# Miniprotein binders against q9h3h3, part 76

Target 1, 235 residues: q9h3h3
Amino acid sequence: EDGFTAEHLAAEAMAADMDPWLVFDARTTPATELDAWLAKYPPSQVTRYGDPGSPNSEPVGWIAVYGQGYSPNSGDVQGLQAAWEALQTSGRPITPGTLRQLAITHHVLSGKWLMHLAPGFKLDHAWAGIARAVVEGQLQVAKVSPRAKEGGRQVICVYTDDFTDRLGVLEADSAIRAAGIKCLLTYKPDVYTYLGIYRANRWHLCPTLYESRFQLGGSARGSRVLDRANNVELT
Below, E stands for the ipSAE of ESMFold2; O stands for the ipSAE of OpenDDE; V2 stands for 0.75 times the mean of E and O plus 0.25 times the DockQ between their complexes.

## First folded at step 7 (miniprotein)

Design ua (at its last look DockQ between E and O 0.85; V2 from the best seeds 0.00; counts 0 for: pae E 4.1 > 1.5, pTM O .698 < .8, copied fold)
Fold by OpenDDE base, look of step 7:
Structure ua (fold): chain B 235 residues (1-235), chain A 81 residues (1-81)
Amino acid sequence: as target 1 above (235 residues)
Amino acid sequence: DRYRITVTVEGLDEELFREVVEEVREFAEELGLEVTVEYRDGRVTIVIEGLPREAIEKLLERIIELAKELGFRVTVTIEEL
């Protein structure tokens, strides 16, 4: 039970978003350069603060790959936050439906599949598979956290444009599975991140909408996806 | 793009089976689609073919609502045709 409070993890994530990113942008860089870039910046060796002997000398917040069709669309995050503060002040009940409606109203619809992996070959291999899938156009954008000093798990985030589009969420799961990823995946809307909704939040909201488990010889997707809010299995 | 949806519901008695089938039929009729239903050993399999992408979410919402109300386990398979 890694005793980092949800607040500490949030502060660390915000600090990482403000530090420089190592980016491979497929819109401006030939796909043929991806393998050399992956070899230069393996996420298990890239350090958060640019430690001696790391591939990076400067602090790195994230390592990211942008696909050809990637367009940053964060929506109205400021309006979302203001509406969220007003909602909290109103004393009205807060439900997953409330958050969905806030997200739709402010066009903050992005979400991400998350996987947590220990530093090492399995992480670097997983990242390479995801990065290829992004450059080949099966995924839009992905990022991975650099190695922390404490040697904790690194996170790979694979984004989708709309967390309300169940088919799009499932298509991304399929692409991740096709890239050779077999670990547990959880899907989290970005609205939940922007509003500070983490594990053990005061509203008892589940911060993850979906869970994907790899299945051998199963459906065409090679996974079972659980809708956690509704307790429905999607195959 | 057209889709096949296969809904499997487990733990149904004959009364709950009828409710599930009627809700899914009503939805399919609104779309002009045919529904195939199989009941075996407390398990219902409902197959709807030819769904447009836009109709999938609405169908899933209805299935989820029904599943919550009746307290049964639902598995949904979505296949592109």
Scores: ipSAE 0.187, ipTM 0.660, lowest interface PAE 1.5, mean pLDDT 84
Fold by ESMFold2, look of step 7:
Structure ua (fold): chain B 235 residues (1-235), chain A 81 residues (1-81)
Amino acid sequence: as target 1 above (235 residues)
Amino acid sequence: DRYRITVTVEGLDEELFREVVEEVREFAEELGLEVTVEYRDGRVTIVIEGLPREAIEKLLERIIELAKELGFRVTVTIEEL
C-alpha cells in the first residue's frame, strides 16, 4: 500500500503514546474508587482530542489501568533496537526465530491480547470487566484507545509479562474470558511493536502468535487458543 | 502449583501415536511422574498429573516440535490442580 498511509499510521501511533493518558493506578488508589472512575471515563465517551461535551478537555492517547502488582519493565529496548538495526544491515536472514532470540536476549518479553470493539455499551462493558480484573489481581495491566472523531473500532490491550511463557499467556486469556469477554482475541509480542513490524512487512513475519475464540462448554478454559505457527490448539 | 496436562493427538497412524506416547512417557519418567494413556476412535489421550509449573514449557516445546515434525494436530489441555 501507499507509503504515505504507512507513515501516517506510524505518526498517529507515536502521537497517541506521547499524549496524556488517563490512568487508574491500583498501586496508589483504593479499589473502591474504580467504579466511579469507570463511570467518569467510559472509553466510548473519552475523545482522542478532547471534543466539547467529552469528559476530557485535553487530548488523551490511552486510558489505562495498572494492577497492584504492576512492575514496569520493558527490558533492554534500546539494545534490542540497536541489534535489530545491525541485523538489517548485516544481510543475515530475518526469521521468526531471529526475533524470538532478540527478545529473549534483551529481555523484551512482554506481549498483549488484543480485542477490537465498536464504540458503545459493549465496549464500555468489556473495558469495565477488564479493569476490574486488573484491580482484583487477575490481570496485570490493560489499556483501551479513546474514541476517534471519525469513528471506527477501538482496541483493548491486555498485557502479559512473557510471551514465551505459554501458560502465562493462557492464564491471561482465561481471566479475560472470566470477565465476560466473548469476542475474538489475538496475541502480539511487544517486540514486534517496538521494532515497528506490522502485518504487512517486508520480511513476511506474522506478529500474531495466538488466536483465542470463546467456547461455551466442553473446555475447562472457556476458549480455544490456536498457536498459529505450530498448528497446536491449547485449551 | 501442580498441574494436570492432557495431550490429545488425532490421526490414523498407530505407530506415530506410539512415538508421541513414548516421548511424553519419557518426559514424565524423568520427573518421577506416571502417565495414563487411552486410545479411542483414532485418538490417543495422554495424561500427566502433578507436573510442576516450571516443567510445563519444556513439555510443550517438545510436543510442539514433535507435532511439527510428524505433521499431526495436537491439543494440549492444561488444568491447575
Scores: ipSAE 0.255, ipTM 0.726, lowest interface PAE 4.1, mean pLDDT 85
ESMFold2 (binder alone), look of step 7: mean pLDDT 74; pTM 0.677

Design ub (at its last look DockQ between E and O 0.86; V2 from the best seeds 0.00; counts 0 for: pae E 3.1 > 1.5, pTM O .725 < .8, unsure alone 69.266 < 70, copied fold)
Fold by OpenDDE base, look of step 7:
Structure ub (fold): chain B 235 residues (1-235), chain A 81 residues (1-81)
Amino acid sequence: as target 1 above (235 residues)
Amino acid sequence: DRYRITVTVEGLDEELFREVVEEVREFAEELGLEVTVEYRDGRVTIVIEGLPREAIEKLLERIIELAKELGYRITVTIEEL
């Protein structure tokens, strides 16, 4: 149980979003340059603060790959936050349905598959597979956290445009599995990130909507996806 | 694009089986779709074919509601045709 409070993790994530990103943008950079970029900036060696001997001399918040069809649309995050504060003040019950309605109303529909991996070859290999899938158009956008000074696990985030589109969420899981990823995946809407909904939140909300487990010899997807909110298996 | 949805419910008795089948049948009939239902050893398998993408979410919501009401484990397979 990594003893970091949900608040510490939120503050660290916000700080990382404000620091420079190492980006491969497939819209402006030829796909043939991806392998050289991956070799130059392996996530296990890129350091959060640009430590001596790292590929980066300056702080890096995230390493990201943008696909050809990537269009940044975060929706009305400010309106979402204001509505969330008003809702908390109202004393009305807060449910997963409430968060879904807020997300729809403010067009904050993005979500992400998350995988946590220890620094090393497995992480770099996983990232390379994801980055290729993004550049080839099977995925739209992904990012990976740089190596922290303290070590610990790095996170790869693979985004989808709409967390309410179950098929789109499942298609992204399939593409991740096709890229050779076999670890546990969890899906988290960005609305949950923007509203500070983490593990052990005061509303007892599950911060992850889906869990994907790799299955050998399973369905065409090679995974079992559990809808955690409804306790339904989607295959 | 058309889809096949296969719903599997385990641990149903014959009475609860009837309730599950009628709820799914009503939904499919509203969409003009054929439903195939199989019951074997407390396991119900419901197959709906020819669903448009837009109907999948509505069907899933209804199946999920039914699952919550009944308290059973449901598996849903979605296949593109």
Scores: ipSAE 0.197, ipTM 0.666, lowest interface PAE 1.5, mean pLDDT 84
Fold by ESMFold2, look of step 7:
Structure ub (fold): chain B 235 residues (1-235), chain A 81 residues (1-81)
Amino acid sequence: as target 1 above (235 residues)
Amino acid sequence: DRYRITVTVEGLDEELFREVVEEVREFAEELGLEVTVEYRDGRVTIVIEGLPREAIEKLLERIIELAKELGYRITVTIEEL
């Protein structure tokens, strides 16, 4: 609930977005160059601000891979934010349903699977698998945070283009699992990010729509996905 | 590509079972889909086949809404045929 801390996190997120990104763009770069790029810029070694001895000499906000089919379109984010402010002053109840409708109306439909891993070979291996899946076309776009100055867990974000399409979200989960990733995944629609709605928000909205847990056997996809809002298992 | 959705419900009594089956069958017929239902030892399995990709989310929303309305927890399996 610390408003000061929330403003600091928002400022750091803006700074990361504004700083240079390290991007492998499959739309303009041959797939045969991917392995060399991954070896040059492992996320456990790329530093946020370009420490001496890092592969990067300049700040890096994110490390990203864009697939051949990636077409950036965040939708009507400004209209979404204006409608959100109007909704807050209207006295209407703020529910997951009203937020979902707001996202649909303004075409802000993207979302992302998230995984948090400690720096090291496990993180670098997971990222490499995700990056290959993006370049091969099983996923469309992913990014990973660089190493923080004092360390800590890093995040891999794997995007989907429509959080209202459960099958599409599940297909991304399956592609992540096929890359050998067995850790917990959580899914957050971008609308929550654009509106600054976090876990401990005053409306008690849950920004996590899905939770995926690796499951050997018992399902064809190799994971057990919980639709948290509806308490439904998707296997 | 065509899909199969399998819905599993535990502990549904026989009267509610018939109501749920009828409503799901009517919905599936509006979409032109084949539905089979099995009741075995307190567990209901509803299989809907022939779904085009575009119909998956609409059907899932309806199934989840019905389960929530009746207060039953369900498990849904989605398979590509």
Scores: ipSAE 0.335, ipTM 0.759, lowest interface PAE 3.1, mean pLDDT 85
ESMFold2 (binder alone), look of step 7: mean pLDDT 69; pTM 0.597

Design uc (at its last look DockQ between E and O 0.01; V2 from the best seeds 0.00; counts 0 for: pae O 9.5 > 1.5, pTM O .605 < .8, copied fold)
Fold by ESMFold2, look of step 7:
Structure uc (fold): chain B 235 residues (1-235), chain A 81 residues (1-81)
Amino acid sequence: as target 1 above (235 residues)
Amino acid sequence: DRYRITVTVEGLDEELFREVVEEVREFAEELGLEVTVEYRDGRVTIVIEGLPREAIEKLLERIIELAKELGFTVTVSIEEL
């Protein structure tokens, strides 16, 4: 069931990736237009399939904001997937270290901080804060899922370009906290996503590398970050 | 551009604490940096000021590897100066 569920989640994710996205692209759109765009397309009101009462009449896979410095770089995903298939038949152990090396070899180094929020004011407010941080240059790219089901949680993804660069990942966490986000954050490298490795996978791998918990006062970072693979606290 | 790194270590006896301190001291000395060390209540706190950004991941990798080898608990605080 875990593999079956993962296959269904991958198919839904692929469909969303292939459907149209609502994008605010700071590289081609003046920053002064951001607030109006956010008001027009709150993620709690934008629907996955274009319901009649929503701002969008057509399907939307993702709502995204690209910063001035955003330069897309997915790496060699096709080569990664081929090497992954070869690895599985090789008899070599499949470990987090093996996946890290595959990601490095194929230049699939991006990853993302994730937060899950129910539709409503908190989600829309959080997204607006993240979107502003991206347009102002503290973050480079983020996306949020549209509403697909009444009462279901939605996800905000904030990307970083290299999951092996812990300081860079922590800097993104700090920027998210500076935008006023206090909920739990989890960090997942894109290599796990491209290989279809989710929480309940057959190799018992944990695709979440870091957990970030807001901490009021004390440190300049504003959060407590746990490196789950190594059981190290970063503050 | 420059950072203060605070490494807090617990779960080792005093001889092994010394080994961890010497690893961090050697790392810092290769960069011309001094460390401040405090032993208190069964833990060691090691502070390095003035680390360049490019050295931070190398230090973290070294500390994490040592923590796995010796089986100790590590907390690392990273502050930009």
Scores: ipSAE 0.258, ipTM 0.728, lowest interface PAE 4.1, mean pLDDT 86
Fold by OpenDDE base, look of step 7:
Structure uc (fold): chain B 235 residues (1-235), chain A 81 residues (1-81)
Amino acid sequence: as target 1 above (235 residues)
Amino acid sequence: DRYRITVTVEGLDEELFREVVEEVREFAEELGLEVTVEYRDGRVTIVIEGLPREAIEKLLERIIELAKELGFTVTVSIEEL
């Protein structure tokens, strides 16, 4: 039963991802056009449904920036989900190690740093910093949710290719901090999203692998990164 | 489409249920869903935009299952906004 809900939530998240994206692709668009694009589509003004007076007339699922080295690799999400259902049915213990092995087996290794920000200048400024870092090759890909009709928080997702590469995850944190971002960051593997792993899940799995807190005068990275699974500071 | 999901908590540990709902909200936000969550008088109201009804129903099933596993009784209503 739970597998069907996670698969369907993933499938419908994928269906919500079927709404048009506003994309700046640095592979095909000159970096010199980024500032004009950011000014045209500030995420605090881009509306989910293309409200009157918004910069978008059509629905927008995400606003995204692709770096020069970006290559989409989602892995075998369907195989992952099927294996997850079979695992749940087996009654075998489910651990963070189990999820890691599932992710590796199905090549679903992507993960993201997440930041939640209220609509407004701080969000747009944060997004502009991230987008520039992506176009400059410090980050591979990022996306931001459009503005909700009710003005709820917007999420910026900054991806890494492999959540099992601790160094790559930490390098992305450093690049985000270098872009001027000072808010709390949490890192979540996409496998946890695809499998519907939430906080307080029945397996007591923490869906967030890392937490990054900005620190003034700290290490060269300007952040303190906590490994939440082991309760160990990495920085 | 906009949906209001109202979850009423029946149980001893409202705080644990709130934590579950906050994670569901965070998950929905990560999926690019417009989600607002309000807590009033033992009732959680989740407003979600941009999901098909079927997704919302399954999300709710998951909330109900998690709540049951944690020893809560929940009632859920879905209203189209």
Scores: ipSAE 0.007, ipTM 0.261, lowest interface PAE 9.5, mean pLDDT 79
ESMFold2 (binder alone), look of step 7: mean pLDDT 78; pTM 0.728

Design ud (at its last look DockQ between E and O 0.02; V2 from the best seeds 0.00; counts 0 for: pae O 12.1 > 1.5, pTM O .580 < .8, copied fold)
Fold by OpenDDE base, look of step 7:
Structure ud (fold): chain B 235 residues (1-235), chain A 81 residues (1-81)
Amino acid sequence: as target 1 above (235 residues)
Amino acid sequence: DRWRITVTVEGLDEELFREVVEEVREFAEELGLEVTVEYRDGRVTIVIEGLPREAIEKLLERIIELAKELGFKVTVTIEEL
């Protein structure tokens, strides 16, 4: 049962990646148009399948904002997957260090801060803050899932170029907090997504490397970041 | 209407359990619900005040989904207080 649910969620995520995206590209579109775009496509109203009365008439996989410095670099995902299959067949132990080495070898270094929010004003406000931070160059790229029919939580993904660059990961957390986001954040490398390493994977690997909790009157970052692999708070 | 949702997750370490609890807490807070979450000995007790029954069922479905996603056996008890 559990494998079928993870495969189903992976298939839904892949289907969403293949459907059209609503993109604001700051490289080609003036920043002054962002507010009108956000008002036209609030993520709480954009529907996955283009439901009647939604801002979109066609299916939408993701709503995304690209910063001026954004350059898509996914690395060698195919080589990564082939190496992962070979590793599984070898019966060698699989550790977080193994995944890190695979990611480095294949240049699949991107990762994302994740936040899950219910459809509504809080989600749209959070997204607007993130989108502004991306257009202003504090963040490179972000995406948000459209509203599902079931009314489940929507996810905002804020990307960093290198999950092995701890400073870059922490800088992105600080930028997210500066944008007014107060919810829990979890950081997941894209390599874990590409290899199908979800929660409850058969290797008991935690798919989340970092957790960020908002803290009033705390550090200049306004958050407490936990390194889950080492169980260490990063100040 | 005051509801107690007791979620027992077998085989969760305290850290993964804390993650589940916080996701449930956030979900409940997003619904505008005052949620008290207590963790003790692998048992999460979620006390939710003012929830319509339908919202509790959705919260429970989400907890169960999350627990399945985490590969843990979850037992949920709902009590009206």
Scores: ipSAE 0.000, ipTM 0.257, lowest interface PAE 12.1, mean pLDDT 79
Fold by ESMFold2, look of step 7:
Structure ud (fold): chain B 235 residues (1-235), chain A 81 residues (1-81)
Amino acid sequence: as target 1 above (235 residues)
Amino acid sequence: DRWRITVTVEGLDEELFREVVEEVREFAEELGLEVTVEYRDGRVTIVIEGLPREAIEKLLERIIELAKELGFKVTVTIEEL
């Protein structure tokens, strides 16, 4: 049923977050080592649970690259969660504007561009381009899921610091496109993840703020971005 | 660096258009910037050039709020100069 779907997704996300991550950290590792690391751990071959023949022998939750300027800051997640519980009992309407204000109040402002690709050369090539953009400073932080199942798509997440800063979100989109990525991108604020709000939630909230579609032509950004909540095109 | 925002609007009547233009002009005047307004092929285009980066989101919020309240659609182009 619907409640089981949301609970199952939360449990899977928690398990991946708590398992070991494979991390290239540009703050402590020379950039010249990136290509060797990428060759050792292609996301199409790193398995979620350490299957035989994979480069990892233990479970891997995520493969990540941290840029030179990466400064982790989750904000006041516990205060956010407490305020969310209070809001649900208050009788006030639960809207995207309400969640935006909660995120601002508690400084939980990060969000991410997402792309879904099948395992194989296209995924590994896209990840390599993103990882290089992070190490070169055009992007700050990215992660990619390991291979979980044959035929299953994997996800690349490219983070931004502040989902309320539309220009910053658009600049990340532009850097992704400059890395040669032409597939559909969707943008989701982390506030939805911390509150356990997924696509099929009981409040009928849409966690996707932006959709980016590759654009051939004279656009400086190389894409067309729709602000879904406000039905505004940003280009 | 300095920035240009171009707001393209379709489906406005003259009265609604004036509200959007006035909001943009007030914002630009606060920063000492000029606004260019063009009418082309049934579309209205409003351009502000020379915006500092920190002003971009404030302007976008004003435009998007007004567009949502008045029920018209906008396309916003954001370029670094």
Scores: ipSAE 0.389, ipTM 0.778, lowest interface PAE 2.6, mean pLDDT 85
ESMFold2 (binder alone), look of step 7: mean pLDDT 72; pTM 0.629

Design ue (at its last look DockQ between E and O 0.02; V2 from the best seeds 0.00; counts 0 for: pae O 6.0 > 1.5, pTM O .721 < .8, placed apart)
Fold by OpenDDE base, look of step 7:
Structure ue (fold): chain B 235 residues (1-235), chain A 81 residues (1-81)
Amino acid sequence: as target 1 above (235 residues)
Amino acid sequence: DRYRITVTVEGLDEELFREVVEEVREFAEELGLEVTVEYRDGRVTIVIEGLPREAIEKLLERIIELAYELGFSVTVTIEEL
């Protein structure tokens, strides 16, 4: 039980989003420079606060890779938050369908596959695979958290444009698996992040819509994807 | 020079066991080699015979990667045949 309150994790995530990012942008940087960039900034060595001996001297919030087709679209996050406050005040039931409708209404449709890895070679290798897949155009955008002082797990986030597009979500899972990643993946819509829907929330909402488990010798996707809301396998 | 590789994994649950075995099988099948798998008392023993020297590094890399991914310990023995 990682003893950090949901509020502490939210505050830390917000602080990380405000700190400088180390970005490889494939739109402006040749793909041939990716390997040198990965070698310069391995996520297991990049420190959150720029510790002595780290590749970074300044604080880093995230390490990110932007693909050629990446276009940042956050939608109307402010309108979403206002509508969410009004909904809470109304006393109306809050369901996964309610959150989906809010997301659609405010065009906050982005979501991400999440993997949590201990600092080390595997994290750096997984990140390198993801970064390559992004630069090659199999994925649009990904980010990884820098190493914390406490040595906790780092998270890789692989984004999709629309969490309501099941095919797009599954295609991203397939691309992640094709990049050599075999760990457990969970898919979380960004609307759940913006609205503060974490584990053990007061509405008992599962913040994860999908779970992907790697499967050897299985389907062409190399994974079993579970729809957690319906408890149905999609693969 | 051909080698026998014995991979011993301890503390695998059934899901992780399947994952390790299938990874090693896939690797061996790519090389046209047979894999022997034994499971006893939470210990998995995988034996691949007839590996060329050049394939050992690739197999070790995959096993180490998998072991790190799944959080298990692996012992690898390499014997020249």
Scores: ipSAE 0.021, ipTM 0.344, lowest interface PAE 6.0, mean pLDDT 83
Fold by ESMFold2, look of step 7:
Structure ue (fold): chain B 235 residues (1-235), chain A 81 residues (1-81)
Amino acid sequence: as target 1 above (235 residues)
Amino acid sequence: DRYRITVTVEGLDEELFREVVEEVREFAEELGLEVTVEYRDGRVTIVIEGLPREAIEKLLERIIELAYELGFSVTVTIEEL
């Protein structure tokens, strides 16, 4: 294991946003080409900077799959960031409710389920299942980090369009579990990412809204989803 | 599509439990839906069947707010019918 928290790993992975991405876009690419693309670019083999042996010799920030319904709309991120700066100087308390309201006001509502896996067959198999779910329409957008030089864990991000729609978030969890994924999932709204709010932040905010744990039997979704801040379990 | 919501609550005294049940019943009545309640060994199970999808987030918000206010644990099972 490494000495990084899951939040630090996700934040470092997000810093790769500015490098080129390897994208399968179902809006412009026939679904019959997906398996060949997955075989060409397994995430355990695609390196961050194109090391020898990588299928891609150029830097890769992310490997992504866009579903047919993908419509890129991040909302008013600049307005959100400006309002956040104003809030910090206002003397008002900064709470999860305040951040939720900022996200709603500026229409920055997307969020993502995160899973961390070591490079290898399990990662590549999990990514392939997620990518197929996206192309088939059960999920809308997903990405996976490329292989790190030190061989640390990689992250798969599965997006939802509205973190305030809990049923929609749960439906994404169910689609992930239907792809055979049994590891711990954590859910983080994008508002925290755009504001640079990490687990060890000065406001003691927790950017993780939900944790999902695989559950054999007893639930149609195949998982237990916990919101520990409110002592609520959704199944 | 229609849904069944099962709310399971533990750790409340009987008066606070009654408040939770009343809140869920009021929500269901606005939609013309009945609520089934079962009390057993300090656990309460409240079932609403036939909820439309658009009502689910409102119900969840109300239950989560109540769980926070009253300091209890709740499990919500959501099944599509």
Scores: ipSAE 0.255, ipTM 0.728, lowest interface PAE 4.0, mean pLDDT 84
ESMFold2 (binder alone), look of step 7: mean pLDDT 75; pTM 0.699

